VHH binders against Esterase OVCA2 (ovca2). Designs and how they scored, part 2

Target 1, 230 residues: Esterase OVCA2 (ovca2), of Xenopus tropicalis (Western clawed frog) (Silurana tropicalis) (a4ii73)
Amino acid sequence: MAATETPGAAQKRVLRVLALHGYRQNERSFWERTGALRKRLRGRADLITFSAPLLVPDPDAEPGAGDPDSLQDESRGWWFSNPEQNSFDAMEESKTCSGLEAPLDTVAKAFSELGPFDGILGFSQGAALVAIICALKQQGDPRFHFDFAILVAGFKSLSTDHAKHYQQPITVPSLHVIGETDRVISAAMSQELVSHFENPVILMHSGGHYVPACAPQKKVYWEFLDKFLT

## First folded at step 8 (VHH)

Design s26 (from s4 with D31R; framework vhh_7nfr_2)
Fold by ESMFold2-Fast, scan of step 8:
Structure s26 (fold): chain B 230 residues (1-230), chain A 123 residues (1-123)
Amino acid sequence: as target 1 above (230 residues)
Amino acid sequence: QVQLQESGGGLVQPGGSLRLSCAASGFTFSRYYMSWVRQAPGEGREWVSYISDSGSYTYYADSVKGRFTIARDNVKNTLYLLMDSLKSDDTAVYYCAKDRTTIEVYGSTYDYWGQGTQVTVSS
């Protein structure tokens, strides 16, 4: 009998979810931007986040950055589609990206040092990386142990180096959160990524490029997460 | 559907000031990062400044830092560029540009541009 816990009842266990930020974000800004989601998930899941390894250049940055505050506000990314310019565009086809060794090693270290994790969540470029990690896990990569994925404003990487990760259907249970008015990662781009997952759960919202957490979305998150809460 | 209309350009002498405005419509202005980009005669487009959706974060190209101020009014759906201590090198068509993102800025990934407003700094 599949029964959900009554709201307000004592929690038996809380899921731990590793959360990967989007391009030009970092641990601090992503934590702030997921505050509403974290409140909606209270008692069901805890989000653990960290900064991607690549520094995204700020066009007006001063060279002498000895300020700890400037370090905490540094823009980060998982990979570059244009490594000569240290830039990323989800619509840019690239044959020579910055590679996945550093981002995958960084995520593997997070699993090792901050884990165990029940699931993984990604936003934007972070969600594209989550899809690749799901493919690697399915193929037996021992670095990644988790039961589900949540992909917010995700997309299929256009790097030719990443095409191999989409050759087989991804069987990891997944929730895909898509904004109908997202103009950074269009709904069509996210739906293309969804097509590579088996039995995906899809949450469409009327908004743009962000992690939604209003009352209607809470119910979908809870129903998805309750399948893994024991 | 998206429209961006710049105004406020003109002819000014070196050391003068101008205030550019960009009226935005057809999208939820308060949710998007906005930029000013310029194109000098015979040159490519150069990014000048951008402002976050809330207006809390502003950034400037080194060539204009300390002289220009970017601002926005999310109630009036209007973007501004306040230009002080203008130099001959500031002569360009100035474009209002809508960034593709509401949360992140992916480099120079603008999805809509205005028609531009001409700024000429000369004697």
Scores: ipSAE 0.000, ipTM 0.110, lowest interface PAE 15.0, mean pLDDT 81

Design s28 (from a5 with I103F; framework vhh_7nfr_2)
Fold by ESMFold2-Fast, scan of step 8:
Structure s28 (fold): chain B 230 residues (1-230), chain A 123 residues (1-123)
Amino acid sequence: as target 1 above (230 residues)
Amino acid sequence: QVQLQESGGGLVQPGGSLRLSCAASGFTFSDYYMSWVRQAPGEGREWVSYISSSGSYTYYADSVKGRFTIARDNVKNTLYLLMDSLKSDDTAVYYCAKDRTTFEVYGSTYDYWGQGTQVTVSS
């Protein structure tokens, strides 16, 4: 069996995936929360993450309170459903929001400076933003070039300003990861978002609001990702 | 011209300690996140540790957590890896890697690598 392979054809390349954290998280806490997933994806995909642009106030924080050895992480968000209060609630219908300029510009900068990327992954509010980015890519937005999306605990934005992004079925190949006992973003909310995607792959797990990566789930991630490896 | 030069590797007994250094030049070292990456014989490159531009944030691979400490000296443009309780499985060539960006990013974002320094843990 003589090899007629092109240079590099015998070697699997590693996919590069831009990963968007959830509300009140940041790149460090999200990197920590995706440790199990990164271990399962080793040799197939590398996750690259960064902090969202908006600082989320903590109303329970006391100035100067606490253990000096236990520093509070800076909480970040992609947009506010209530811009007057700098707050976000996935269940709140919003006539106005803080806008998508800052989060979209931040993600576009990540594509420009850290890319190219093969895919994009989002968790919770980050997954809602990934869905909007998929819609923008499909509409011809030149800032976003990628081949697939992974949406973990995602939901459809209830902002009236965002309704336009759900007008056409999203054809980007997608994997939707949904927790049966998620009390932050219900399975029904995530299934509503799934309905806007064409030919979605769905991974249901028995857990709550987190990025799952146990041994039985790894085969679904692997089968999905292997379609994009050369 | 960006240059990264590792040193401090060598032969050490199991349970021993080594301090690796990486001398950086050709860029504003204090603006960039830096990593240590290792490659064992016959294996691919494995990320070991990551440090922010200020040195305030560090992250470690589970295999080295609690045994290794990453540090930097922005005045001397030098990155360090302090390796304690060394095991035979730590035997590898250790590379200093420069992040592509000036802001905090985790994952595979390297644009420059050093030549590597050999660490051998053997009795």
Scores: ipSAE 0.005, ipTM 0.176, lowest interface PAE 12.4, mean pLDDT 82

Design s29 (from a5 with I103V; framework vhh_7nfr_2)
Fold by ESMFold2-Fast, scan of step 8:
Structure s29 (fold): chain B 230 residues (1-230), chain A 123 residues (1-123)
Amino acid sequence: as target 1 above (230 residues)
Amino acid sequence: QVQLQESGGGLVQPGGSLRLSCAASGFTFSDYYMSWVRQAPGEGREWVSYISSSGSYTYYADSVKGRFTIARDNVKNTLYLLMDSLKSDDTAVYYCAKDRTTVEVYGSTYDYWGQGTQVTVSS
């Protein structure tokens, strides 16, 4: 259904999308790494990003080194699969919840303080968290109100605390962006996450672990987003 | 002119199996992601499965995962859907769908060029 034109020089509505960075990233580095995508989305969507709550230590060549002295450009994460080492590996099965309540509270605060949002976008560990948030939204969680999700290099969390979120098909309209040569999150891992979404839109690219915004693929982002611009 | 010709549908009992085929012509079949999409009576179109241009990647709707297998033969320009453990809810017209572009995309970018083949699962 096409909308009726509004008389006058009314500006186009722009979608607001909350963007969740990947493991070891932060607000600044993720903003820099999404520059090409933000340029392609200009006039259609604005990305709003923020740093995850957990500090990820940068190991030196000497594993027994003392406490980190530098806090500039902190590496951040949403949860740890190994809380003893404050580390995360997407292939590591976890039997304990390692900070997920903190990331969900942090995202809920972002919705409250920076919202409203039309959609949510995640990269890598952030995309895994987006899938959990989509499940919570469809279960009626009042903290999360949005219409669509974009999941880049996503994967299914192997934390047993998260298994409940995959028991029902996720009906939130979704775009999944998968790199065929991704060495961090394999295409197979992203395929497993896709299987939990109903009617997903899937964009495959020949590249590795990054957020793609190449010219031949920009129409996929535009067509997906245009459905929500009403 | 793009043409997709589906075949292999029919009436089967619950728990039965069917093999659908789609003969493609009018485009370079090996360059495109291919999909199966179904439409049950009185309902909208539902994506079932897709397969990459090379056949290296396959994806399935949750409702058919573990029961259906998508495959392709790029020499014969033919797409297949092997359906096992069929349920009454699988009753639908099954369409072979071509992506609109060669940029390995599925979902909102696919087109339907075939007439479909009817699958009925009933006792």
Scores: ipSAE 0.000, ipTM 0.151, lowest interface PAE 15.6, mean pLDDT 80

Design s3 (from n8 with Y33W; framework vhh_7nfr_2)
Fold by ESMFold2-Fast, scan of step 8:
Structure s3 (fold): chain B 230 residues (1-230), chain A 123 residues (1-123)
Amino acid sequence: as target 1 above (230 residues)
Amino acid sequence: QVQLQESGGGLVQPGGSLRLSCAASGFTFSDYWMSWVRQAPGEGREWVSSISSSGSYTYYADSVKGRFTIARDNVKNTLYLLMDSLKSDDTAVYYCAKDRTTIEVYGSTYDYWGQGTQVTVSS
């Protein structure tokens, strides 16, 4: 929902959060996957999402047989750990990758055209990118202005050219949401990323690879976000 | 100078239908995503539906999927919401909203809103 308020409302500011989807997702699928969270955050925070710049090939699709009216259903990604195959695997230690210039420029454009934002949220590969953006912000990158980060099923990139982003502890206030039974991004992988943040808030849930928003979890989100409300 | 003016609201019985219109002026209507957002008494704003600049892509909230249809006429600079099988829970003020940017975004940032049109679903 939009953050634009009518004059004479309760004068309660709603936080604006830029949300970065996971690998093989897009704006549409991520909007659908965050429906429960958006409902829990109604009146506190609005999620604004958009599609990553890289098209992820569908190995089951015949080349060139795509419906031209199905662009919204295209799988997107932020970077490839194997640029020769246009593929990504969080467990792959890659010497080369597709680079971060395109995804960072895309996020910067979103800040410029859709901002200002109070925070940034990422899921899976999007959360790994959020961690890198937090590191860049801390280094004085003028493209990224925000006060907090929420990282859901996040991980530390294993690309050798990304290692520089984890050399200093990240002081951006952060909430890390980790699934105990996540079979895509293990809890151990997410805990490794948490170790690079100062004073992180951690929400553990018994579920797998998704953005949780059950009643017990909404209280943790609310307590975290309430620190940044006007 | 951007103006958005809604019309077509009213009182209707459960199961009835209404067609909302939004007349847009002061910007290049065909370049922007357009959305319908509603606000029920005592509730926050709820995104209902969005349509791409060309009209080729439409998106709906789960609560209205299969019952509402969003459409646009780029020649007439008009946005529509066709509402079928209306329920008491659809009672709200319905607002036409213009996207601030050309980025592909769902339920996103809006820079202009209409004044709203009241829809009341009651016996």
Scores: ipSAE 0.005, ipTM 0.194, lowest interface PAE 10.7, mean pLDDT 83

Design s31 (from a5 with T102S; framework vhh_7nfr_2)
Fold by ESMFold2-Fast, scan of step 8:
Structure s31 (fold): chain B 230 residues (1-230), chain A 123 residues (1-123)
Amino acid sequence: as target 1 above (230 residues)
Amino acid sequence: QVQLQESGGGLVQPGGSLRLSCAASGFTFSDYYMSWVRQAPGEGREWVSYISSSGSYTYYADSVKGRFTIARDNVKNTLYLLMDSLKSDDTAVYYCAKDRTSIEVYGSTYDYWGQGTQVTVSS
């Protein structure tokens, strides 16, 4: 090896991607749900995930009924569209929300402590937050430095506080993954978000609300990511 | 049951070398980022190095850059730390840690720790 290289260090660069889970998920459940995608991306990209800051109440859970070590199995969210009920609905137009300061500070801390990152990936509510982060980065926010975004089952936030983030076309290179039969975030909702991005790459699949990684989708992920590999 | 078992520590003179190993079981090793963390006598825990699930990305604390190399063997479920040019300040118990990326829950990237292996650098 060269004098400045560490013995055993990788010679070929692999992209590091910060991954934001969806509503009612957490680091552990999202890691498990992205297993197929991580296998398809092996050698091209590594996913780093973490839990959103807001605890989402389970309406069927009894206070204190969880396991003694159940903190890691808590349902998390990035923001609430209904702060009075601590709930979120992507179709709910809201003038009041729980705000973005906590989720943005949490993501900024991940960039600071776990970065640097080459890209950012989001699923569902996480993808909606990724779009806002792309807008903030474009506006010169120094907390967020990355080269591309992957938005899976994404949507445009209907909170009035978030409307300002969609006023200018987002120029960050983006891949949008949309399920034709998604019953949680309709293809139309995802297409509305796509309309705010410049030169987006779109991957449509016949499935529902999940992160797809079968053979036909693998080629699109690889072609997108290969533009950023050195 | 998740288990992490460190080995390879010992007494070495300044400028010497040691190779630490961590045998992992009870989880899909190849799916997780892994770290080495150390704790010197009377000090808090200090992160040393971490390695991506594929082994393609490595990162090091400034105190060990250029001297330590982290590596993994996903077939053998084993994590390594190759330590060169050891200094007295490297004296610590070294822990193998399975990464937890939930900085919100505990302000830490680790959800499981091994028992540790003692490294002593002394003349």
Scores: ipSAE 0.000, ipTM 0.137, lowest interface PAE 14.8, mean pLDDT 81

Design s32 (from a5 with T102D; framework vhh_7nfr_2)
Fold by ESMFold2-Fast, scan of step 8:
Structure s32 (fold): chain B 230 residues (1-230), chain A 123 residues (1-123)
Amino acid sequence: as target 1 above (230 residues)
Amino acid sequence: QVQLQESGGGLVQPGGSLRLSCAASGFTFSDYYMSWVRQAPGEGREWVSYISSSGSYTYYADSVKGRFTIARDNVKNTLYLLMDSLKSDDTAVYYCAKDRTDIEVYGSTYDYWGQGTQVTVSS
């Protein structure tokens, strides 16, 4: 008795935003961490999220311990800054990036299979990847079609292989959300990334490393997104 | 089992120096951000400093910037806090904390805490 018409899939009533989680997160943990934001954006934008392709080893695992046997326990990442240890540190300068081709293919597949998308959102390592995707879109990469980006606790990749993506100002309309007390990605690191975008909108909040969505932040998200609802 | 053991606290005169150490075991120390957090008598916990997993980046609370230096030795699995120009207001129990970089909520950001080491600055 299912209807042949799917109003939600056929109707262009709300913006569709592809959302990329941070390092050591996954689809489930990121969904939980964006609950307040999703509530604030209801009726304006829908977030679509998925787990990054790289499994991050649990550094607390005892010698001989295997991978977590539950999908809920899997930590995921987009790339490693140290491929010998399968680890990532946003503050660590690296000569070569490991695994970025696979993350870009994974995001491209999401655009193809789950799209179209009006925008892209990233948190932490996911936001650094969003900046690279914005640069690739600007360079004419046909895999990435979207109108805006939201970068939460973002940073500039310190991989030498990624330096080329920051050589020209990124013209994609962007909202940068920065925590004044963020102990993981300092406000200075996020401001360095902001410097590579043209005419960025900046939302500063007094909190730390999370996706904020209280009343003052809600208003800025709404004003930014309303530009793309027409 | 994760263990963090602080040492190096004591009584010191204003303007003096102390070096705190934190011996870490039960986890891959070189994979984690590490923090120093203090709690003064009658006060809440105050974040003091953190250091990246590689040691390349260090950050400080405004109250200690220019006076304290955080460092780590990933071969010895030890975290350090070098404290110079100590003030009476630096009197606190100092805790070594293993950070959880993906946690959103302040006060729940640390996976594990040490037992603490007492620093008293008085004349």
Scores: ipSAE 0.006, ipTM 0.195, lowest interface PAE 10.8, mean pLDDT 81

Design s33 (from a5 with T102Y; framework vhh_7nfr_2)
Fold by ESMFold2-Fast, scan of step 8:
Formats: structure tokens, C-alpha cells, sequence
Structure s33 (fold): chain B 230 residues (1-230), chain A 123 residues (1-123)
């Protein structure tokens, strides 16, 4: 389940940002991995996270080791580029995928049940989905209402079913956070996604595949978010 | 237990070719991204190439792009690196590496390394 609002924050007006985790993550692991960012954003924005609908198989798991209480620790994904193997590869071009109905319905439900939201943030596969959601919002999809997007280690989906979402420039105000040494999603892949957005703000860092929140990055996040604070 | 065993290294002249192999056991090979990483004398480890679990997509370091080809045989549980137009700068110990997380999160940190195979390119 998504993280709840902290009592102290209720006395201030802060931005509410729906945050979509990366492939093989879940609400708990993503919340833990964004601890530094959440501290940097304190007083400006609150992140609300939740788990993607698809269970990612663990080949090392023993058959029948399932426990209903362990659902909180399950690896989750938004879609599979290879549905025959229940697997995802950002570099794999596929004419078939597991479909976007389930992930989009899951995000739409989060908007209706946990919203309203001022912005949306995604990491890795979650950032690729955020880009698609921005395109759908721009096309008039009534499920998604927000003012800005933050895309960390994002990429353009190579699924044939998703190509239509990149046919028009995306006008949603966006911050793209790119790691120069990212070995999972190369800087070139993230820059390809940036090319589909109008007037993007770009934060380049020397690190790899993670959500950066050091002192220089804090300034860029603050300047971006301050445009949406009144 | 997870095991990776490299072979195929040796001494070749500049412009020569070699084919490296990595025999994998102890895990479901077809579920994992695989990488080749090299270490030249006196240098740190340098990533060379990735291959997806299905073998459909490959990625190369700029220094080897167009000269090296990574391939896999999921029936034989074997990873290959075909090296063409070898240069003296390709001299290194080549390691087969399994990612710590199969599918999507590849290449950032390796938890299983083979013993390595020495490639020497000289006249």
C-alpha cells in the first residue's frame, strides 16, 4: 500500500506527487530507495508510492514458498516486453507486450483513491510509463490530472503498441534526471525520451542507475518544484 | 551452486580474431542478462558488452562496437564473445559476469564472476 501523509506535513501546503517505481521494485523498496530525495524535498513535496500490478517471477524461488503476508516484498512490474517469459527488457523491440490496461487502470485508481496530485514521478520503467501517461493526459484522457512530471532514468518504450504515444510533442512541464554512467538505461536512451518533450528541464549527474539527491541536485529539484508552489 | 567458466583466450597478432566462451551452470541461464567485462594490465575493470536474456538485444562499449559480437546459446547455457580486428588495446583478462538481478536491472554490479581468460594481442 501507498505511504500515508505524515501528521506534521498536514499543517503546510505542499505538492503531492504520485511516484511510480522501477521494474522489479515495489512500494516498500522504492520508498526505501527514495529516502534521500524525500529528505531533500521536505516542505516542498510529498511522494505517494504504491506497487505495480504485475508480479515479476523469481527464478530462484521455491515452488509453494508463497505467503500472503509476503506480498509486500514481491517484485513488481508495469508491463512485460516478453509476455511469454513474463520478462521486461528496455532494449527489446516487441510487437506484443502484456498490455497497458492493467498498469493504467492501477495508476488511474491511485489518482481516484489517493489523489488529488500536483505531479507524477517515475523511475526507470515507471518513468517510461509516466511519459505515456503524460501523452494520454495531453490527448484528453480524463483519468489523469496533474501539472508536472519528473522522469528519472526514463526511456522510450520500444513496444509497437506504445509508439502512438510519442507521435506528438509532450507539452507537460517535465524534469528529466539522467545518470551519465547509468548501465541499465544509458544516457542516450534517456535523451531520446527527452526529445519527445517540449521545454524539458534536464538534470545530468555523474552517477548510475538511481535517484540522485546530493546538494547540487537539490537546487535543481527545488527550482523546478518552486514553479508549481504558490 | 552458480558457476561460470571462461575459455578461448590466447595470444593473437593485431588484426586477428578470437572467440571466447563462457559455460554457465547452477542457475537458469536463459533468465539472466549476461555481460563480458575485461581488465587490462594495471587498469580497472571495463565493461565490454551486454546481452539480454533472450539474446534479442545487445549493447557494446564504444571501444569495441563494430568489432566484437556478443551471442548466447540458451540450449547449451553458453555465452560467447566473437572478437574481430583485435588491437593491442584489447589485451586484458576477460570475465564472464551474471547480473545480480535478472531482466531489467542489469550491469550495475556483478555478484558472479568467472575465473577469466587471458587475451594478449601483440606482434
Amino acid sequence: as target 1 above (230 residues)
Amino acid sequence: QVQLQESGGGLVQPGGSLRLSCAASGFTFSDYYMSWVRQAPGEGREWVSYISSSGSYTYYADSVKGRFTIARDNVKNTLYLLMDSLKSDDTAVYYCAKDRTYIEVYGSTYDYWGQGTQVTVSS
Scores: ipSAE 0.005, ipTM 0.158, lowest interface PAE 14.9, mean pLDDT 81

Design s34 (from a5 with K98R; framework vhh_7nfr_2)
Fold by ESMFold2-Fast, scan of step 8:
Structure s34 (fold): chain B 230 residues (1-230), chain A 123 residues (1-123)
Amino acid sequence: as target 1 above (230 residues)
Amino acid sequence: QVQLQESGGGLVQPGGSLRLSCAASGFTFSDYYMSWVRQAPGEGREWVSYISSSGSYTYYADSVKGRFTIARDNVKNTLYLLMDSLKSDDTAVYYCARDRTTIEVYGSTYDYWGQGTQVTVSS
C-alpha cells in the first residue's frame, strides 16, 4: 500500500516506486530478480514494474505457441544503440539510436495510469533511462513527478542524441548502487554516471551485475528511503 | 587469453558457395552465443547471424535468410558459416564475434572479435 486514510487525516506510510528493468529483461523476470530487494523494503516501499516497449531478438529463445502467456517471456529493451541490428551495447558510441520517444511515452503512460509515484528505480539500461528522466524532470517535463531516484548498475548513454541530458548537474536526490566485480557495467562506467548527479548517495558492493539486497545493504536503502517517508 | 581465428574466405563467382570457419580458444566456447558480422567496402558493420550456446537456435538477417547456415561444433570449439547462392552484395570482410552473455544480462554486445576473412563475389 502507498497510503492509508484514518479518521481526520490521510497518512502516507509506504512509498511507491516505479521500477525499470534492464536490457533483455521484462516485467516477469525483473519481478523475480528483485524479490530479495522487495522483501527487504516490505513496509517501506512497493515496487511497480512493467515491460519495455521494444522486442529484443534472443538467439536462445524459440517463438512460443502464440497464446497471451508466451508474450510474458519475451526479452524487452528501452532503446537500441544499433537500430539496424536491433541491438544494444552500453560501450557503443552511436549517432543513430532507436530513439527515446517510445520508451519515454511508455514510462509517461505508467506515471499516468499507475501513479502517483514517490520515486523511480532502474537497473542497468533501465538505470541509464532513469538518469535521462531525472534530467527531463529537472528541465520541467510535466510527465514525470517523483522525489528521488535509485540507479542500480547505471551508466551514461553514449548515444550522441542523449549527450544533452548530461550538460547540467542533476539535482534529483539519488542512490547509486554499484558492483565492484560487475563485468557487464563496470564500476568505472557507473561512477562516470554518478559524476553527473549532485550529492549522490553511493552503495558499493563486492558483487557483480545484479540488484543487491543482503542485510548490510538493507541499512543503506532504509536510510535513503526514510528521508522521503512522512 | 581469448582468441578467434577465421578462415575460408576467398573469391567466388555469383551463385557459388563458401564455408567460413572460426576457431575459438582461451574460453569455454560452449557457454557463449556466437555471431557472424560483416563489413562491406565503405559501409558500417552489418549483423549476419546468431547461434545459441547449444546450437539449438539460429537467427539470420533477412538479406541472407535461406542462403546462409550458421553452425557450431562445441567439441572442436569451432563456429561455421555455410554460404550458398552468393550474390555480389555479399562481398565483405566477415568477422566472428563472441557475445557478452551473462546469467543475469543477455545482450547483443560483443567483447571479442576475430581478425576477419575477406569474401569477394565477382564477375
Scores: ipSAE 0.000, ipTM 0.111, lowest interface PAE 14.9, mean pLDDT 81

Design s35 (from a5 with D99G R100P; framework vhh_7nfr_2)
Fold by ESMFold2-Fast, scan of step 8:
Structure s35 (fold): chain B 230 residues (1-230), chain A 123 residues (1-123)
Amino acid sequence: as target 1 above (230 residues)
Amino acid sequence: QVQLQESGGGLVQPGGSLRLSCAASGFTFSDYYMSWVRQAPGEGREWVSYISSSGSYTYYADSVKGRFTIARDNVKNTLYLLMDSLKSDDTAVYYCAKGPTTIEVYGSTYDYWGQGTQVTVSS
């Protein structure tokens, strides 16, 4: 028996968006790298972020020779495409994903402990995970409750274990942010992911592999988010 | 004044081909992203294809991938859509849309649209 929404009758609170970092990033580095975006979203959306559960090994480091006082943050990842080397490559086809159950459980825990959330945002590997979460939500997974997704430099997972998540069009309202000169996740790889979403909003920029938030991009973010603020 | 003028639509049988053109004037065409958007009878607007200002990047709606090719001629200020293997579901009015450096897809906030050109795919 809820009343019909009346646009403009009352201001909504600032949107809360759960933000998933990219491969080899963590909560601290992602927070720092989204500073420009957070500034542009001020008054419309707050980003809440956390570190992925898997430690990404430094191949040049001595085994077990960690410096506990190191100024270098620990690199984190959501899953590995090569379990033998504990590495991830978005261009590699793999039969299995190492550690995927852990990232889904970690995100579910964030929804439970830090939620509720209005939306979810991912960058790079985090955006690929956001797409899987959108598919799970659409299939009725009760762990994930949100109204929109923002996918920055996203790609379609090439793991055969993830193929099932792309079998139906994903109807979650989505904004896809793609760098024309991205040399890590090509625009073609991001376009492949976009093709699995119904009625996507696309923000193209001339830059590479980063979360863009310059003045020309502000309007696209604001108009997308404003649909969920009223 | 910004003007976008589409042409090249018509009646074609399933499996046929058409080439759409859009003549642009009143702005620096080579500085802007450009899109094709269609509207089928009784349906909302559907984004079809997009091309960067330089032409170096193109992408397509899943329903038209492998069948349609978007192209531009920045010297002639003209946008093209080459449509192969046409299906009855491709029947729509096709609009040329001016896109800024950033683009919103699916009909919400293009600042300028052309008058459209009708494509009918029927046996």
Scores: ipSAE 0.000, ipTM 0.163, lowest interface PAE 14.5, mean pLDDT 80

Design s39 (from a5 with Y110F; framework vhh_7nfr_2)
Fold by ESMFold2-Fast, scan of step 8:
Structure s39 (fold): chain B 230 residues (1-230), chain A 123 residues (1-123)
Amino acid sequence: as target 1 above (230 residues)
Amino acid sequence: QVQLQESGGGLVQPGGSLRLSCAASGFTFSDYYMSWVRQAPGEGREWVSYISSSGSYTYYADSVKGRFTIARDNVKNTLYLLMDSLKSDDTAVYYCAKDRTTIEVYGSTFDYWGQGTQVTVSS
């Protein structure tokens, strides 16, 4: 068809979703990793992404960087489970962490400066933070206003400081996307997080640790999002 | 009063090089992502390059990748664009742009622009 919609009419019919990247990623790498999903959601939802505040050391940093004018991408994280080593491990229980003040302030600035948003999406550590934000929203935190959450390869934080956020069922409408062969965040870890949500929608896929957007998954994303698309 | 002042534009032959500078004042320069945006004659504005507040994160439009380098000096509050292997298609007014937000966001979220500096690539 040759008919073209005005940008304003198209934008009015499109959901805005704030997207939180995973550990060791940043806004650019996450934008690149969500390219297939963004293409699949075209006309339904736009993803807005930004970088987490904490710098993650690169354990494989090469010696002998010769280009002094070269600027490198920074690996980012939302919190450290081991702040003495500036590291994060989703599998380890942690009594001490870097705290949530910085990541929550960063997300709050995103809502304030880039919003309003219809939903929030997180991947891996970003999805764990999305779950905490859903709990805070449910508790009346005025910084976070949105209607739904999408949690990809999510997990329940094992930091004792975060346990309080899982004490009540989270009622925010949610879609949980889980990889059956995910070797970073096991399906069992994601299912543990799902157990804290009321009436969750679950999308299981046969793949590993990534944001899936192949033809079999598109229907589940579309059906979930269409409930919020006017 | 945010001020952005570009300089370094001019006439250059294809394959030549130019260094653009942008002097920033009126805000905490080191807290903001900064961008270069260009506008060719009769065209809309096109984003060229983006640099993080720390300077360690950069990205470029496909049309300039490998030829342009964005850099910043947070002590001097100055943004740079090092342009190499210039093409006729690079002819445009180049604007220094300040991001609206203090967080690192992919894409165009500008609230202040400089006056622009003309770059003309012609034989």
Scores: ipSAE 0.014, ipTM 0.354, lowest interface PAE 7.6, mean pLDDT 83

